# VH-VL binders against q9hc84r5073to5261, part 40

Target 1, 189 residues: q9hc84r5073to5261
Amino acid sequence: CICSMWGGSHYSTFDGTSYTFRGNCTYVLMREIHARFGNLSLYLDNHYCTASATAAAARCPRALSIHYKSMDIVLTVTMVHGKEEGLILFDQIPVSSGFSKNGVLVSVLGTTTMRVDIPALGVSVTFNGQVFQARLPYSLFHNNTEGQCGTCTNNQRDDCLQRDGTTAASCKDMAKTWLVPDSRKDGCW
Short names: E, the ipSAE of ESMFold2; O, the ipSAE of OpenDDE; V2, 0.75 times the mean of E and O plus 0.25 times the DockQ between their complexes.

## First folded at step 13 (VH-VL; framework fv_necitumumab)

Design q1 (at its last look DockQ between E and O 0.64; V2 from the best seeds 0.00; counts 0 for: pae E 8.2 > 2)
Fold by ESMFold2, look of step 13:
Structure q1 (fold): chain C 189 residues (1-189), chain A 121 residues (1-121), chain B 107 residues (1-107)
Amino acid sequence: as target 1 above (189 residues)
Amino acid sequence: QVQLQESGPGLVKPSQTLSLTCTVSGGSISSGNYYWSWIRQPPGKGLEWIGYIYYSGSTDYNPSLKSRVTMSVDTSKNQFSLKVNSVTAADTAVYYCARDTWIQLYGMDVWGQGTLVTVSS
Amino acid sequence: EIVMTQSPATLSLSPGERATLSCRASQSVSSYLAWYQQKPGQAPRLLIYDASNRATGIPARFSGSGSGTDFTLTISSLEPEDFAVYYCQQRYNWPLTFGGGTKAEIK
């Protein structure tokens, strides 16, 4: 099962359903329905910052969050001397490429591409600030994923599963239901 | 259907700069889902990855060549280019451009036909 | 740099035979391994990605296996068009590196 997002708004679900969604909030990409293998969860924060009232609007970076067991891994980009570079926070502490802890491996490829591997689960998550990909093996996660990445069932008919457990007519309609409420952001309720 | 086509001179003198352009047709170079790569193959030898460029202009190069190579994109022409400075006979090769996925689980799924560049006096 | 070693360098077989091609990495590359086929005078063609998945349009006689450092490409019954050079490529870290190739030639 592979889920991806590119072009800022184009998604491909675990079962290959393509849709476009332009949300500006934090959304659940994937979470386990039943916590079987560390309660794995993936979130995408599409946060768009506004510069002060005296300056042009600035673009905020995207951040991809991974929750696994008691660990919280954040993949994002930051500006280093005018150039975007990857920033990986492991339990809120910046870490470098090659860091590993509790069965989680962190890598940086090139300047902005970040990868998190969970070898015991065969899970790989890659993010470069604009594009992400998540690989979950069907053998472990079949019928146990929900979120904007849909189900891992090898069946596109149930791919647009909403937060309330019903299937939407389109995955665009499904995707907005996976909002993570955040009162600190306009319209993210 | 996406197609890639290399263009550039087939003969370059030692110490000069090799310049190649790859034209993308049937698709957009501005897709955020792909890296645009150069690979070379010396006669009778294997494949060597030179580097990639992302449509934003971000690059990474093979460390063995990094001091001598630059890549660029021209999104308005749907093209990306390779320059190799200070060439020697060791730079004689067939040069391929390829579409590569930034995701590590896939590969270079579309290749140009390749162009032979010979470095000789 | 991760060195990829392919064996044998040349595989001499007849059509209909089973081919087994080996690729070994100098360090673990997990499953981030691709296989390419290159026919004479042509560009490489992607066969296998993520160690074991066939690329679009690749016949079922091609299969890949392995993880970590040891990988295998198997062609279950060679067809005349399968006599070519095969390259593995690790995609675990930059620089991306190819193996030296295995030439499958007709006996």
Scores: ipSAE 0.018, ipTM 0.628, lowest interface PAE 8.2, mean pLDDT 85
Fold by OpenDDE, look of step 13:
Structure q1 (fold): chain C 189 residues (1-189), chain A 121 residues (1-121), chain B 107 residues (1-107)
Amino acid sequence: as target 1 above (189 residues)
Amino acid sequence: QVQLQESGPGLVKPSQTLSLTCTVSGGSISSGNYYWSWIRQPPGKGLEWIGYIYYSGSTDYNPSLKSRVTMSVDTSKNQFSLKVNSVTAADTAVYYCARDTWIQLYGMDVWGQGTLVTVSS
Amino acid sequence: EIVMTQSPATLSLSPGERATLSCRASQSVSSYLAWYQQKPGQAPRLLIYDASNRATGIPARFSGSGSGTDFTLTISSLEPEDFAVYYCQQRYNWPLTFGGGTKAEIK
């Protein structure tokens, strides 16, 4: 099961349904319906603002968050000396490429392409600030995912699963239901 | 359809700078989806990755060439360029530019036809 | 860097025969492996991505398999146009590296 987002608004679900969605908030990209493998979840924050000294205060880039077991990994892009660089926060601590903890491996490819691997699960997530891809083994995650990435069932008919458990007529309509409420962000509640 | 075309001098003298430009047509270089890459192939030999440039100007080079390589991008012209300083006969090769779909985990799906650069006195 | 080793260096076969090309990585590259075909005087062409997926327009007779360190490109029945040099490329880490290539030549 491969889910992708590109072009700032183009999505492809795990089962290959394409749709467009533009949001300025944080959304659930994917989460396990039933916590079987560490309660894996992925989020996209379209305006990630951090107080990190490594992050330029002038911009709030997109950030991809990965929750696995008790771990929280944030992938984002920051400007360092006028150049874009990947920033990986592991439990809110900046880490360098090659860092690993509790079965999770993070890496930076080049300067901006970040990757998170969970070898035990065959999970791989890539992000460069504009494009992401999540790769989940069907054998493990089939029929147990929900979010903007849809279901992992090899059936496009059920891809537009909404938060309330109903299926929307379009995945665009579905996408907005996966908003993560945040009163700190205008219009994100 | 996207097409790439290399251009530049086919002959460079030793110790001089090799300079090539890749022109992208049929699509915009200003895309977060791709790493715009250079690859070279000495006559009768294999392929060597030189490096890439992102539309924002971010670059990464092969460590074997890093000290001599500089890439640039001109989004207004839909072009990206390669410079290799202090060339020797070992830099004689066919140079390719390519579109690399790295983030999508695909590969280099579009290539230029390649241009031969010969380093000779 | 990750070293990619291809074998054999040369593969001599006849049209209609099955071709099996090997690519080995010095360390695990997971499934981040691509195969390219290069004909004389031409640029390489992407054949396989992510170890086992055919690129657009690639005939079904081409297939890729493997993960980790060992990969295989198979041509089920060689066509005359398939006689070329094939390269594997690891896409796991920078710098990207190619194998030395396997030349499929007509017997």
Scores: ipSAE 0.018, ipTM 0.657, lowest interface PAE 6.2, mean pLDDT 91
ESMFold2 (binder alone), look of step 13: mean pLDDT 93; pTM 0.947

Design q2 (at its last look DockQ between E and O 0.47; V2 from the best seeds 0.00; counts 0 for: pae E 7.9 > 2)
Fold by ESMFold2, look of step 13:
Structure q2 (fold): chain C 189 residues (1-189), chain A 121 residues (1-121), chain B 107 residues (1-107)
Amino acid sequence: as target 1 above (189 residues)
Amino acid sequence: QVQLQESGPGLVKPSQTLSLTCTVSGGSISSGSYYWSWIRQPPGKGLEWIGYIYYSGSTDYNPSLKSRVTMSVDTSKNQFSLKVNSVTAADTAVYYCARDTWIQLYGMDVWGQGTLVTVSS
Amino acid sequence: EIVMTQSPATLSLSPGERATLSCRASQSVSSYLAWYQQKPGQAPRLLIYDASNRATGIPARFSGSGSGTDFTLTISSLEPEDFAVYYCQQRYNWPLTFGGGTKAEIK
């Protein structure tokens, strides 16, 4: 099962359904339906940029959050000397490439590409501030994922599964239902 | 089906700049899922990764070549290019362009045919 | 830089024999390893990704195994078209690096 997002708005679900979604809040990309593997959850925070949708998507920083057991890992980019650099926060503390704790390994490749591996689960999540990819093994996660990344079922008919358990006519409509309320962000509650 | 094709001069004089272009057909270079890479192979020898370019223009180069290498992308022509400055006989090789997946666990799944570049007087 | 070491340099075998090719990394590369096949005068072709998964269209006689620093490509029964040079490539960190290759030759 592979889910990806690029261009600020283009999504491919775990089962390969493509759709476009332009939300500017935090959304659930994936979470376990039944908490069997440490309650693995992925979130993407999409910042709003008002100058241009295309230019905003290319220039607006995003943050990817990973929750696993009692750990919170945030992947984002920051500006250092006018250049974007990857920033990984492990339980709110900046960490360097090669950091490992409680079965989670973090890496920074080049300047902005960040990777989190959970080897016990065969999980890999890569993010460069604008593009992400998440890989979950079908053998462990089949029938146990929900969110903007859809289901991991090898069946595209149920990919647009909404938060209320119903299937939307389009995944664009489904994606809206995965809003994470955040009172610190206007219009995101 | 995506295809890649290298083009450029086959002969370059020492101290000059070699320039190569890779044309992508049957697909878009503007995909966020792919890196666009150059690899070279000296005659009878192994493969050396030169670097990649992302469709946004972002690059990372092999440190052994970084001071002499630049890459560029032209999304309107669906092309990406390699320049190697100040070439010597050691830069004689078959140069390949390749499509690579964004995540590090996959491989280079589409390769160009390769073009021999000879550096000699 | 992560150095990839392949052995043997040359493997002389007959069709129908089992080939075992080794690839070792100077540090752990997790499962981020690919194998390529290159026939004379041709570009490399992706065989195996993520250490053990066959690329699309690759016959079942090719299999990969290993993780960390030690990896193996196995060809269970060599066909005439399998006599080529095989390269491993670590994909854990940049620069991406290839092994020196193993040439499979007909005895």
Scores: ipSAE 0.035, ipTM 0.625, lowest interface PAE 7.9, mean pLDDT 85
Fold by OpenDDE, look of step 13:
Parts: structure tokens; C-alpha cells; sequence
Structure q2 (fold): chain C 189 residues (1-189), chain A 121 residues (1-121), chain B 107 residues (1-107)
């Protein structure tokens, strides 16, 4: 199952359904319906603001968050000396490429492409601030995912599963239901 | 359909700077999906990755060439360029520009036709 | 850097025969491996990405397999146009590196 987002608003679900969604908030990209493999979940924050000293500019780039077991990994892009660089926060601590902990491996490819691997699960997530891709083994995650990435069932008919468990007529309509409420962000509640 | 085309002098003298430009057509270079890359191939030999430039200007170079290589991007012209300083005969090669879909794991899916650069006195 | 080793250097076969090309990485590259085909006087063409996925427009007779350090490109039945040089490329870490290539030539 491969889920992707590119072009700022174009999504492709695990089962290959394409749709466009423009959001300014944080959304659930995918999560396990039933926690079987560490309660894996992915989030996209469209405006990630951090007070990190590594942030050279008052920008709020996109951030991809990965939750696995008790670990929280944030992938984002920051400006350093006028150039974009990947910033990886592992449990809110900046880490370098090659860092690993509890079966999770993080890496930076070049300057901006970040990758998170969970070898035990065959999971790979890549993000460069604009494009992400999540790869999940069908054998492990089939019919046990929900979010903007869909259900990973090899059936496009059920890809638009909403938070309330119903299926929307379009995945665009589905996408907004996966909003993560945040009163700190205008319009994100 | 996206196409790439290399341009620049085919002959460079030793110790001078090799300069090439890749023109992208059929699509915008200003995309977060691609790393715009340079690859070279000496006559009768294999392929060597030189480096890439992102649309924002971020770069990464092969360590073997890093000290001599500079890439730039001009989004207004939909072009990206390669400079190799202090060239020697060892830099004689066909130089390719390519679109690298790294983030999508697809590889280098679009290539220029390549341009031969010969380093000779 | 990760060193990619291809074998054999040259593969002499006849049309219709099965071709098996090997690519070995000096360390694990997971499935981040691509295969390219290059014909004389032409730029390389992407054949396989992520070790086993055919690129768009690539005939079904081409298949890729493997993970970690050992990879294989298979051409089930060689067509005349398949005689070319094939390169593997690891895409696991920087710098990107290619194998030395395997030349498939007509016997």
C-alpha cells in the first residue's frame, strides 16, 4: 500500500484513488484502526510552527509527524543559510541522519529528503516538505488503516472512509473529516 | 511531456571551467517532486552521478567532485546549470541532465540526450 | 559510498533466450534500487524502480527482484532491441551510485 501527496494538494490513497484536497490544518494521513503494530499513525501539519533554534526564518512549513509506539517523529524543512534543509525531531529533539531508536531509523537524503524506516514492519515514509510517500506492507496493514490515505484494501470503493466510519461520495469530502482540531490555528476546529 | 536538453561548449581546455545548461520543457522546474540531476559517462565507461539541485537552490554533490562542482537553477528560465572547475582529461565525458523522482522512488525517469564534452589542449 | 557490483560484465545470448543480470550492493540498500537500459548513442532509460516495479511503458518481459544487497534483472525472452548495456543504481543513500554495467550482446 502506497500513499502519496504532491503538488501541494494532490493525494493518492493506498488503493490508488486520486483526489485533490487543500487544507491549512493538521490532518490524519493514516492510522491503524486497531492497534496491531505499534499503533502507527501519520499526520500532515500544513503549518508547522516551531521555536526551534534551527529555524532561521519565521516560516511555518509543512511537517509530517509519525507516531509509533511511544515515539514521536517530526519531519519538516527549515531554512539554513538561505537553503532548505531537512529537520528531523525525534521526541522533540533534533537528530541527525542515521539516528535510530527502538526499531526506527531516520535518514536525510541530500539536504531536504527525509526518510523514516521501520524495518520490522517494512514501513517507509519519505518527506521533503512538499511531497510525501508512505509505504506499508499490505500483508500487515490491509483493512486496518483509515485517514486521508484510505483503507489499504485493494478496493477503491472504500477509500473515502470518514472519521465517523461512513464512506463519503468523494475522497475530497472525506479528507476534511480527518482534521485534527487545534484551537491555536484559525479555522482548525 | 517533459523534455530535457543539455547545451554548452563541447570542447574545454585543461584547467578551465566546464559549463553546461539543462533546459526543461513541457513542465515547470519549480516542483518539490524532483531533484534535477547531472550524470556523466566517460567514453566507453559507466555512469557517474555528479549531483542534483532542487528548485529552491538546495544542492548535493558527489563527494568525488564536490570541490570542483557548482550547480545553479534559474526558475524564470526553467533551467539548471552545471559548472566543473579545473578540468582535466578525466572529465571528458558525455554529460546528461536528468529529472530524478527521488521522493517518489521512481528513479531518473527523464533524461536529456546528453552532450559530449572533451577536455583537450 | 555504497559500491554496486554487476555481473557478468558481458552476457552473450541469442534472441528468445532468458537473460539474468546480477547487481550486488556493498551494504543493504533495502528496495531502493533502479535498473536502467542504455543503447548505443542514447541516454539511459529507466526500466525498474524500487527493485521490482516496471517503469511506465516497459514491457512485461522485464522484471526485477531482490532486496537488501542482492538484486536481479530478468529478461524472460530477449528481443533484438534488448541487446544493450544495463545499469543498476542504488538509491538508498548519497551519493547515488551505479553498477559497472552488464552488456547484453548477441551471440
Amino acid sequence: as target 1 above (189 residues)
Amino acid sequence: QVQLQESGPGLVKPSQTLSLTCTVSGGSISSGSYYWSWIRQPPGKGLEWIGYIYYSGSTDYNPSLKSRVTMSVDTSKNQFSLKVNSVTAADTAVYYCARDTWIQLYGMDVWGQGTLVTVSS
Amino acid sequence: EIVMTQSPATLSLSPGERATLSCRASQSVSSYLAWYQQKPGQAPRLLIYDASNRATGIPARFSGSGSGTDFTLTISSLEPEDFAVYYCQQRYNWPLTFGGGTKAEIK
Scores: ipSAE 0.014, ipTM 0.607, lowest interface PAE 7.5, mean pLDDT 91
ESMFold2 (binder alone), look of step 13: mean pLDDT 92; pTM 0.945

Design q3 (at its last look DockQ between E and O 0.71; V2 from the best seeds 0.00; counts 0 for: pae E 7.1 > 2)
Fold by ESMFold2, look of step 13:
Structure q3 (fold): chain C 189 residues (1-189), chain A 121 residues (1-121), chain B 107 residues (1-107)
Amino acid sequence: as target 1 above (189 residues)
Amino acid sequence: QVQLQESGPGLVKPSQTLSLTCTVSGGSISSGGYYWSWIRQPPGKGLEWIGYIYYSGSTDYNPSLKSRVTMSVDTSKNQFSLKVNSVTAADTAVYYCARDTWIQLYGMDVWGQGTLVTVSS
Amino acid sequence: EIVMTQSPATLSLSPGERATLSCRASQSVSSYLAWYQQKPGQAPRLLIYDASNRATGIPARFSGSGSGTDFTLTISSLEPEDFAVYYCQQRYNWPLTFGGGTKAEIK
């Protein structure tokens, strides 16, 4: 199962459904329906302005957040001498390429590309500030994912699963239901 | 249908700068999510990745060439370019430009036709 | 850097035979491996991505397998147009590196 976003608004779900969505808030990309693998969750913050990221950024870039076994990993970009570079926060602490903890491996590839691997689960998440890809093995995650990345069922008819458990006619309509309320942001609550 | 075409001089003298341009047609270099790469192949030899440029201007180069290589992008002309300084006979190769789809899980799905650059006095 | 070693250097086979091409990485590259085909005078063409997935337009006779350090490209029944040089490429870490190639020749 592979989910991706590119061009700032183009999504492909775990089962290959394509849609566009231009939300300005934080959204659930994927979470486990039943917490079997450390409650793995992925979020995309389209305007990441938290205190930890604000110190490193002149503006609010995108951030991809990963929650796993009570670990919180944030992948974002920051400006260094006028050039974008990847920034990875592991439990709110900046870390370098090669950092690992509790079965999670973090890599920085070149200047902006960031990768998180969870080898025991075959999970790989890559983000460069504008494009992400997330790979989850079907054998482990089938019938147990929800969010903007849809279901991992090898069936596109159930991909537009909304937060209330119903299937929308379009994944654009589904995607807005996965909003994470954030009172710090106008219109994101 | 995205297509790539290399252009530039086929002959460069030793110690000079090799300069090549890749023109993208049938798509936009500014779309995001693609890396624009240069690869070379010495005659009768294998492929060597030189580096890539992102449409924002961000680059990464093969460490073996990093001290001599510069890439640039001109989004208004839908082009990206390669410069290799201080060339020697070892830089004689067919040079390809390529589009790399996705960050890690795919490959270089569109290639230019290649252009032979010979370094000779 | 990660060194990719391909074997054999040359395969001499007849049309209709099965070809098995090997690629070994100097360290684990997970599944971040691509295969390319290059015919004389042409640019490489992407065949396989993520170790086992065929690129768009690639015939079903091409298949990839493997993970970690050991990878295989299989052509189940060679066609005349399949006689070319094949390269693997690791995409796990920069610099991206190619194997030395395997040339499939007509016997």
Scores: ipSAE 0.062, ipTM 0.657, lowest interface PAE 7.1, mean pLDDT 86
Fold by OpenDDE, look of step 13:
Structure q3 (fold): chain C 189 residues (1-189), chain A 121 residues (1-121), chain B 107 residues (1-107)
Amino acid sequence: as target 1 above (189 residues)
Amino acid sequence: QVQLQESGPGLVKPSQTLSLTCTVSGGSISSGGYYWSWIRQPPGKGLEWIGYIYYSGSTDYNPSLKSRVTMSVDTSKNQFSLKVNSVTAADTAVYYCARDTWIQLYGMDVWGQGTLVTVSS
Amino acid sequence: EIVMTQSPATLSLSPGERATLSCRASQSVSSYLAWYQQKPGQAPRLLIYDASNRATGIPARFSGSGSGTDFTLTISSLEPEDFAVYYCQQRYNWPLTFGGGTKAEIK
């Protein structure tokens, strides 16, 4: 099951359904319906604002957040000396490429392409601040995912699963239901 | 379908700058998810990755060539370009532009036909 | 950089025979490996991605296997059009690097 987001608004679900969605908030990209493998969940924050020692300017880039067991990994892009660089926060602590903890591996390819691997699950997540991809083994995650990435059922008919458990007519309509409410962000209620 | 085509001078003198342009057709360079790449192949030899440029202008170059390489992108013309400064005979090669599906972790799925650039006095 | 080593440099076989090409990485590249085919006077063509997946339009006789540092491209039964140079490419880290290539030539 491969889910992708690119071009700022283009999505492809785990089962290959393509749709366009423009959001300014944080959304659930994927989460386990039933926690079986560490209660894995992925989020996309379209405006990630945080204080970082590496941040030179007040920018709110996109950030991809990965929750696995008790761990929180944030992938984002920051400006360092006028250049974009990948920033990986592991439990709110900046870490370097090659960092590994509790079965999670993080790496930076080049300057901005970040990857998180969970070898025990065969999970791989990539993000460069603009494009996202999550790769989950069908054997483990089939019929147990929901979010903007849809279901992992090898059936496109059920990809537009909404938060309330109903299926929308379009995945575009589905996508907005996966909003993570944040009172700190205008319009993200 | 997306197609790529290299263009530029086939002959460059030593110490001068090699300049090539890749024209993308059948699709937008701003589609996202693709690293627009340059690869070269000296006659009778293997392939060397030169670098890529994203539609936003972000670049990364092979460290072996970084000091001499500059890439640019013109989204309005659906083109991206390669410049190699201070060329020598070692830069004689067929130069390819390619669409690299890096984020998808697939590969370079679309290639130009390649253009031979010869560095000679 | 990650060094990719291909073997053999040249593979001489007859049509109908099985071809086995090796690619070794200097360090683990997981499954982030692609195979390309290049015929004389042509650009490379993507054959295999993610170590074992055939690209669109690639015949079933082509298969890729392996993970970590050792990879194999197999052509179950060589067709005349399969005699070409094959390159592996690691896609695990920058810079992207190719193997030196294996030339499959007709015996």
Scores: ipSAE 0.081, ipTM 0.710, lowest interface PAE 4.2, mean pLDDT 91
ESMFold2 (binder alone), look of step 13: mean pLDDT 92; pTM 0.943

Design q4 (at its last look DockQ between E and O 0.61; V2 from the best seeds 0.00; counts 0 for: pae E 10.9 > 2)
Fold by ESMFold2, look of step 13:
Structure q4 (fold): chain C 189 residues (1-189), chain A 121 residues (1-121), chain B 107 residues (1-107)
Amino acid sequence: as target 1 above (189 residues)
Amino acid sequence: QVQLQESGPGLVKPSQTLSLTCTVSGGSISSGDYYWSWIRQPPGKGLEWIGYIYYKGSTDYNPSLKSRVTMSVDTSKNQFSLKVNSVTAADTAVYYCARDTWIQLYGMDVWGQGTLVTVSS
Amino acid sequence: EIVMTQSPATLSLSPGERATLSCRASQSVSSYLAWYQQKPGQAPRLLIYDASNRATGIPARFSGSGSGTDFTLTISSLEPEDFAVYYCQQRYNWPLTFGGGTKAEIK
């Protein structure tokens, strides 16, 4: 199962459904329905993107958060000497490429591409500040994912699963239901 | 459809700087989705990745060449460029520019046609 | 740096035969491996990405398999246009590295 976002607003779900979504809050990309594997959860924070209807927000800075067991890993970019560089926060502490703790390995590939591996689960998440990809093995995660990345069922029919457990007519409609409720405090939509 | 085209001198003298430009057409170089790479192939030999440049100017180079190479990007011309300093006969190769994705699972999906650069006195 | 080793260096076969090309990495690259085909006088062409997925327009006779350190490109029944040089490339870590190539030639 592979989920990706590119071009600032284009999503491909775990089962290959494509849609466009431009919300500027924090959203659940994926979480486990049943806590089998440490309650793995992925979030995309678009808060620094403008909410203006006339402004292009496609290239605004973003942060990807990974919650696994009691660990919190944040992937984002920062400016160093006028160049973008990856910044990885492990439990709010900056870490360097090659850091490993409790079965989680973080690395920086090139200048801005960041990867988090959970080898025991075959999970790989990459993010460069503008594009992400999350790879989960079907054998472990089948029928156990929900969020903007949809379900991992090899069936696009159920991909647009909303937070209330119903299937939306389009994944664009589904995607807005995965808003993290507290993130609306930031004036986003 | 995105196309890449290499340009530059086909002959350069030893100790000089090899300079090549790749022009992107049918798409924009100013995309966060792609790296822009140079690859070379000595005659009858395999492929060697030289490095990449991101449209905002970030670069990384093959460690074997890092001390001698520089890349740059000109987004207003939709172009990126390669310089190789202090060339020798060992730098004789076909030079390719290529588009690469940010996503590790894919590959270099668009290549230029290649340009032969010969280093000879 | 991750070293990619391809074998054999040259594969001499006839049309209709099955070709098996090997690519080995010096350390695990998970499934982050691509295969390219290069015909004489041409740029390389992407064949396979993510170890086993065919790129757009690639015929079904091409298939890739493997993960970790050992990868295989299989051409189920060689056609005359398949006699070319094939390169693998790991995409797990920078610098990206290619194998030395396998030349498939007519026996």
Scores: ipSAE 0.007, ipTM 0.571, lowest interface PAE 10.9, mean pLDDT 85
Fold by OpenDDE, look of step 13:
Structure q4 (fold): chain C 189 residues (1-189), chain A 121 residues (1-121), chain B 107 residues (1-107)
Amino acid sequence: as target 1 above (189 residues)
Amino acid sequence: QVQLQESGPGLVKPSQTLSLTCTVSGGSISSGDYYWSWIRQPPGKGLEWIGYIYYKGSTDYNPSLKSRVTMSVDTSKNQFSLKVNSVTAADTAVYYCARDTWIQLYGMDVWGQGTLVTVSS
Amino acid sequence: EIVMTQSPATLSLSPGERATLSCRASQSVSSYLAWYQQKPGQAPRLLIYDASNRATGIPARFSGSGSGTDFTLTISSLEPEDFAVYYCQQRYNWPLTFGGGTKAEIK
C-alpha cells in the first residue's frame, strides 16, 4: 500500500484513488483502525510552527508527523544559511541523518529528502516538505487503515472512508473529515 | 509533455571549465516534486550520476566530482546549469540532464537527448 | 557509495527468447531500484521503478523483481527493438549509482 501527496494538493490513496485536497490545518493521513503494530499514525501539518532556534521564525512550513508506539517523529524543513534543509525531530529533539532508536531509522537524503524506516514493519515514509510517500506492507496493514490515505484494501470503492465510519462519494469530501482540531489555528476546529 | 534540452560548448580545453545548460519546456522547473539532475556517460562506458539541484537552490553532488561541480537554477528562464572545473580528458562524455522523481520513486522519467562534450587540447 | 553490479555484461539471445538480467547491490536498497533501457545514440529510458513497477508506456513483456540486494529484470519474449543496454540504478541513498550495464545483443 502506497500513499502519496504531490504538487501541494494532489493525493493518491493506498489503493490508487487520486483526488485533490488543499487544507490549512493538520490532517490524519493514516492511522491504524485497530492498534496492531504500534498504533502507527501519520499526520500532515500544513503550518508547523516550532520554537526551535534552527527554524525560521517567520515561516511555518509543512510537517509530516509519524507516531509509532511511544515515539513521535516530525519531518519538516528549515532554512539554514539561506538554503532549505530537512529537519527531523525525534521526540521533539533534532536528530541527524542516521539516527536510530527503538526500531525506527531516520535519514536525510541530500539536503531535504527525509525518510523514516521501521524495518520490523516494512514501513517507509519519505517527505521533502512538499511531497510525501508512505509505504505500508499490505500483508500487515490491509483493511486496517483509515485517514486521507484510505483503507489499504486493494479496493478503490472504500477508499473514501470518513472519520465517522461512513464512505463519502468522493475522497475530496472525505479528506476534510480527517481534520485534527486545533484551537490554536484559525479555522482548524 | 515536459522536455529537456542540453546546450553548451561541445569542446573544452583541459583545465578549463565545462559549462552546460538544461532548458525545461512543457512544464515549470519550480516544482517541489522533482530533483533536476545531471548524468554523464563517457564514450562506450556506463552512466555516472553527477548531482541534482532543487528549484529552491539546494544541491547535492556525487562525492567523486563534488570539488569540481557547481549547479545553478534559474527559475525565470526555466533552466538549470552545470559547471565542471579543471576538466581533463576523463571528463569527455555525453552529458544528460534529467528530471528525477525522487520522492515518488518513479526514477528519472524525462531525459534530454544528451550533448557530447569533448575535452581536448 | 552503494556499488551496483550487473550480470552478465553481455547477453546474446535471439528474438522471441526470454532474457534475464541481474543486478546486485553491495548493501540493501530495499525496493529503491530502477531499470533503464538505452539504445544506441539515445538517452536512457526509464523502464522499471520501485523494483517491480513498469513505467508509463513500457510493454508488459518487461518485468522487474527483487528486493534488498538482488534484483532481476526479465523480458519474457525479446523483440528486435529490445536489443539495447540495460542499467539498474539504486535510489536508496546518495550518491545515486548505476550498475555497469548489461548489453542485450542479437545472437
Scores: ipSAE 0.018, ipTM 0.639, lowest interface PAE 6.6, mean pLDDT 91
ESMFold2 (binder alone), look of step 13: mean pLDDT 93; pTM 0.947

